# Designs tried in a protein design chat: VH-VL binders against Acid phosphatase 1 (APS1). Part 6

Target 1, 240 residues: Acid phosphatase 1 (APS1), of Solanum lycopersicum (Tomato) (Lycopersicon esculentum) (p27061)
Amino acid sequence: TENLNSHVFPRPLIIEYPEKQLRDELKCTTWRFVVETNNLSPWKTIPEECADYVKEYMVGPGYKMEIDRVSDEAGEYAKSVDLGDDGRDVWIFDVDETLLSNLPYYSDHRYGLEVFDDVEFDKWVENGTAPALGSSLKLYQEVLKLGFKVFLLTGRSERHRSVTVENLMNAGFHDWHKLILRGSDDHGKTATTYKSERRNAMVEEGFRIVGNSGDQWSDLLGSSMSYRSFKLPNPMYYIL

## First folded at step 4 (VH-VL)

Design e42 (from ea with light chain S93Y; framework fv_lerdelimumab)
Fold by ESMFold2-Fast, scan of step 4:
Structure e42 (fold): chain C 240 residues (1-240), chain A 126 residues (1-126), chain B 109 residues (1-109)
Amino acid sequence: as target 1 above (240 residues)
Amino acid sequence: EVQLVESGGGVVQPGRSLRLSCAASGFTFSSYGMHWVRQAPGKGLEWVAVISYDGSKKYYADSVKGRFTISRDNSKNTLYLQMDSLRAEDTAVYYCAKDTYYYGSGRYGYYGMDVWGQGTLVTVSS
Amino acid sequence: SSELTQDPAVSVALGQTVRITCQGDSLRDYYASWYQQKPGQAPVLVIYGKNNRPSGIPDRFSGSSSGNTASLTITGAQAEDEADYYCNSRDSYGNHLVVFGGGTKLTVL
């Protein structure tokens, strides 16, 4: 049966693409695209050949333009929603690489080329100096003004609650309804499982998850998903 | 405070079965992955198996796949290793060890095994 | 599957510095942890992650990593440091799979 195609179709019927000379120019752009679309997972570090590309993307106009676009799209969606009068409409925000930027940490750790060291990252978190992502701060303020209740759902440890609150407030974030961090019973869970369980609890309490913003698919997928999800780019790392 | 105690070792004939237990205390057992590691007399450490915190995921070294089964009972704070079709080369001291799970940024990191039991000897006579 | 290679033996004079090395492709993706084992005793974790010491481990122990190589350094070796040292990492061929090096016997002269 493997011979039928060559007999019936004198040449295999395979789509042919022009000009492969563009292949090398697109190597890292295509890698980033498949990472952002969740077609490459899990992975541990960025490809070494793409290190300069990822750095240039993160500190250059590419990252800024894409987070601005995601924020703008989310804002338009938020404005289009008719909120209930019961105060039960919720927007969920992830914290790291969604509201707060850890670029100062990653600039000293090659923007994803180094294997992640949670102990060293925790020392950075304890400084409480992560800057706000400006486009996310604007979206945050907009959904709050529109009447959404804001839940912050982070994979950060409960032991870092105090410094996370201080960092968020110093970065300009205020008036969230609840900040949810990993408790002792959440150790060992994937981010997908942990965040799904917390969203399930919100739904069981009677909340409607209208929007959800995060930089990882694990922030957005699983059970009790939002009516609409908004994924920020992050080519530096992958969370399961 | 934090302790792991293995039991169930002994002398067994080739082809027979043996079940090892590991009793945990001093930490939230249900929050951590657990490992079995063995060491043949006069030889180095060899990783055997790991089980996730909730028991849903289990992984084995190629040398024991299909013969050994790792399990846990979180209500009893106990880890198990069921060893079937034992061979002379399975002769070793068997250690249970607590997996290191780091969180903070929301990422799982394997950075080693921070708590080990005293070990239990399994001898498979030829 | 990936293997971690260690020299079987190394010697150091009392009070001098020794470096124990571990090589393997998995170290490109994961940091090595290091275990000390004395005769008749269970292994003791001395370094984990890039260069972290568990509580109670002397500051003369340090770790480093570059490419496919990880190193355990003991500065000012003491008699009680005489032991077998094992490197440990995740196997690149499997999620959650773990591999140990063959071990290095350290003799303090």
Scores: ipSAE 0.016, ipTM 0.500, lowest interface PAE 5.9, mean pLDDT 86

Design e43 (from ea with heavy chain S105Y Y108W; framework fv_lerdelimumab)
Fold by ESMFold2-Fast, scan of step 4:
Structure e43 (fold): chain C 240 residues (1-240), chain A 126 residues (1-126), chain B 109 residues (1-109)
Amino acid sequence: as target 1 above (240 residues)
Amino acid sequence: EVQLVESGGGVVQPGRSLRLSCAASGFTFSSYGMHWVRQAPGKGLEWVAVISYDGSKKYYADSVKGRFTISRDNSKNTLYLQMDSLRAEDTAVYYCAKDTYYYGYGRWGYYGMDVWGQGTLVTVSS
Amino acid sequence: SSELTQDPAVSVALGQTVRITCQGDSLRDYYASWYQQKPGQAPVLVIYGKNNRPSGIPDRFSGSSSGNTASLTITGAQAEDEADYYCNSRDSSGNHLVVFGGGTKLTVL
């Protein structure tokens, strides 16, 4: 409408909340909650004021309790599913911060406070020594035992296929149906677009995506979504 | 510190060839995709080509496909554009540019070009 | 078509807010990046992703995205912001092609 910004209005009617004594204590808990639930903005680093909070969360009981809860809920769902007789029921796992922990790398890079360095992270990946997340390993073994086909869908490059296979096997993961990494045709795609395209291909091939586990919303959202999605926490970084 | 410097531009006759170079410094050249972007006099930006971090994959705009070849030498931190069968419509300032997006991990997984050279002028006489 | 569409020109008064828009189907799947280009100079990246600023870019520059549209907003335009602005994204044709918008000439009055 014309000239709306030229109008003079009385002060806006705004809801007012009482002051909270624990405002400072809740600042970083609130940030983590909003980041985990929405994951809306590309961001380069965690807030500096929350660095100690994120470290304590990642190495302490908070992270462990939450990934245990997610795995337990996923396991209960998996047990509730009546699998088809065609072997076409699939569970998808993301790799980084879902099956394998890069926490040893991030402990040397301030748990998300440093801008991501691809060269240094490549050196870490090439060591092939990322440890398993124990709760995810338990879930992985459980869905295999229940008869799901497991697909591993990772943002890692095809050039790291061999070391990724070695790392996964050394961490206790075996018997996946397919490990899918980024090819050259995936250069420049958001993780959401790349993973959606790979899930579309699975559906076109006749698979039913019953479950999907990942630490980023980009692992879970987009097209050809799973019947149920299980998001692991990760406040250290954001992937679009 | 971080810098890209193009060279090799000049006046060239239609149907001839010209090779452009782009010298990179101040960043780990071998970790990033590299682009060529051109701009005709008084016109907008037009993307020309991209090469993956390891040189194994190359993609071209339809307007140059089959005539231009992008390549890189990671040991010399240098990007190249070999331009064959040049036409009057190839007249432009040619920029090399560094991709913001790292190929392997999908972090900030979209194109953007954060470092640009000053450009080198290619004039195809008509 | 997989093209990105921009208006060719916009004007803003000194100190006022201006919004430059970019439209295309690829913006549903990929975020736009924005480049400022002054006469005789190379382009400068001012926004990438939804709303990330490279180091050294003033906070008056911000980005937004909704559906098939991306926008660059300059809050409190300065004289030095007078330039051509280009949006850039991936081509939606499903290959590695990159596409630029036609550019918007911003005049600061």
Scores: ipSAE 0.020, ipTM 0.469, lowest interface PAE 5.5, mean pLDDT 86

Design e46 (from ea with heavy chain S52W; framework fv_lerdelimumab)
Fold by ESMFold2-Fast, scan of step 4:
Structure e46 (fold): chain C 240 residues (1-240), chain A 126 residues (1-126), chain B 109 residues (1-109)
Amino acid sequence: as target 1 above (240 residues)
Amino acid sequence: EVQLVESGGGVVQPGRSLRLSCAASGFTFSSYGMHWVRQAPGKGLEWVAVIWYDGSKKYYADSVKGRFTISRDNSKNTLYLQMDSLRAEDTAVYYCAKDTYYYGSGRYGYYGMDVWGQGTLVTVSS
Amino acid sequence: SSELTQDPAVSVALGQTVRITCQGDSLRDYYASWYQQKPGQAPVLVIYGKNNRPSGIPDRFSGSSSGNTASLTITGAQAEDEADYYCNSRDSSGNHLVVFGGGTKLTVL
């Protein structure tokens, strides 16, 4: 019994919440929230107890509604921008889980429950059959129409340039100004470092990075950040 | 041809120091993590240390932490292991080994070691 | 120290199938790699990741993983497969440490 102990050693004023049922659903909703807000430390696989939750989210209306919303907000921002007269206003797009969906691959690997296998993933990439994310294709076409130059900045290897171009074109993407992949000097760098260095080079060339779309915080954070960043959800994996 | 060649092994007295080198050729050394692995005579493999591709991260087995220092010189394609306060238990063949990990996907992970040197023998005794 | 456990010895008849197992809690989160070592020689990587063979490794070598167990299977064992086999993975501490199993001596009868 610890009645009245607080009268001598008072606790700080702390907000109290009532207890709720449906605890298991809230665990995975909370996990996804901390993943998407960059509050979770680096991780290798999704929590096992959230496997069904992540699958339902990725193949259901939740994922679609959220990528639609992100793309809509990005489009509204793009329309609001007063572009310069020099043709140097840029929108950067990441490729994987931003323009192209690897869901067919991840459906065979339990949507993030398996430890990532880069050799098996590369075999999938080499098929060149990843489908487009429709909301991102709409945004892509919109920023082109508005007069932005589009740069595609991907962690994919320069070795995969040809198949990546083929996949992008078959998925409906065209007229990008540059497609930037990892060269030999970029291998071994974190995605954050690699993408920061490429954005630094763009700025040094005189481009203004007005918008940047990606599914990982490593697509968006670091040096030479865009004026506005738009993060697509991805609870299946984490890239440093 | 992808190759790793160790050097610097020999006989050394307890409490002394020894520095091992590993010369890499045939691959982009600066793009891969590197490991030191040892094997005492008649015993199994024991992992010693790893260094990240850029030298920014270093990790050690508990048995050597505080006594051994891993380092690399990417301009010379060379990996080093500085061994201080040597003990009889450090007697082993020391191998350098290259990580298998390919960074095209943007993820860092450990999947194994695909290229190994032939090893250099370190004997800690009088 | 004993984080990855292997049986110290196993035997197989020429042309038959043998399975070498490795057990440890880290295998729930990380794939095992497998190394072949012959007397006086450096280890040779035979399997990495879930079931990947480096160039030059015969297709009779395969890997599998389930729960806390990883297995190396040699289908149709040959005399030259006689060697020590080591499993290897990250440890379960999350500190980027790497550990080897104790090794299994394969004898081809």
Scores: ipSAE 0.015, ipTM 0.473, lowest interface PAE 5.9, mean pLDDT 87

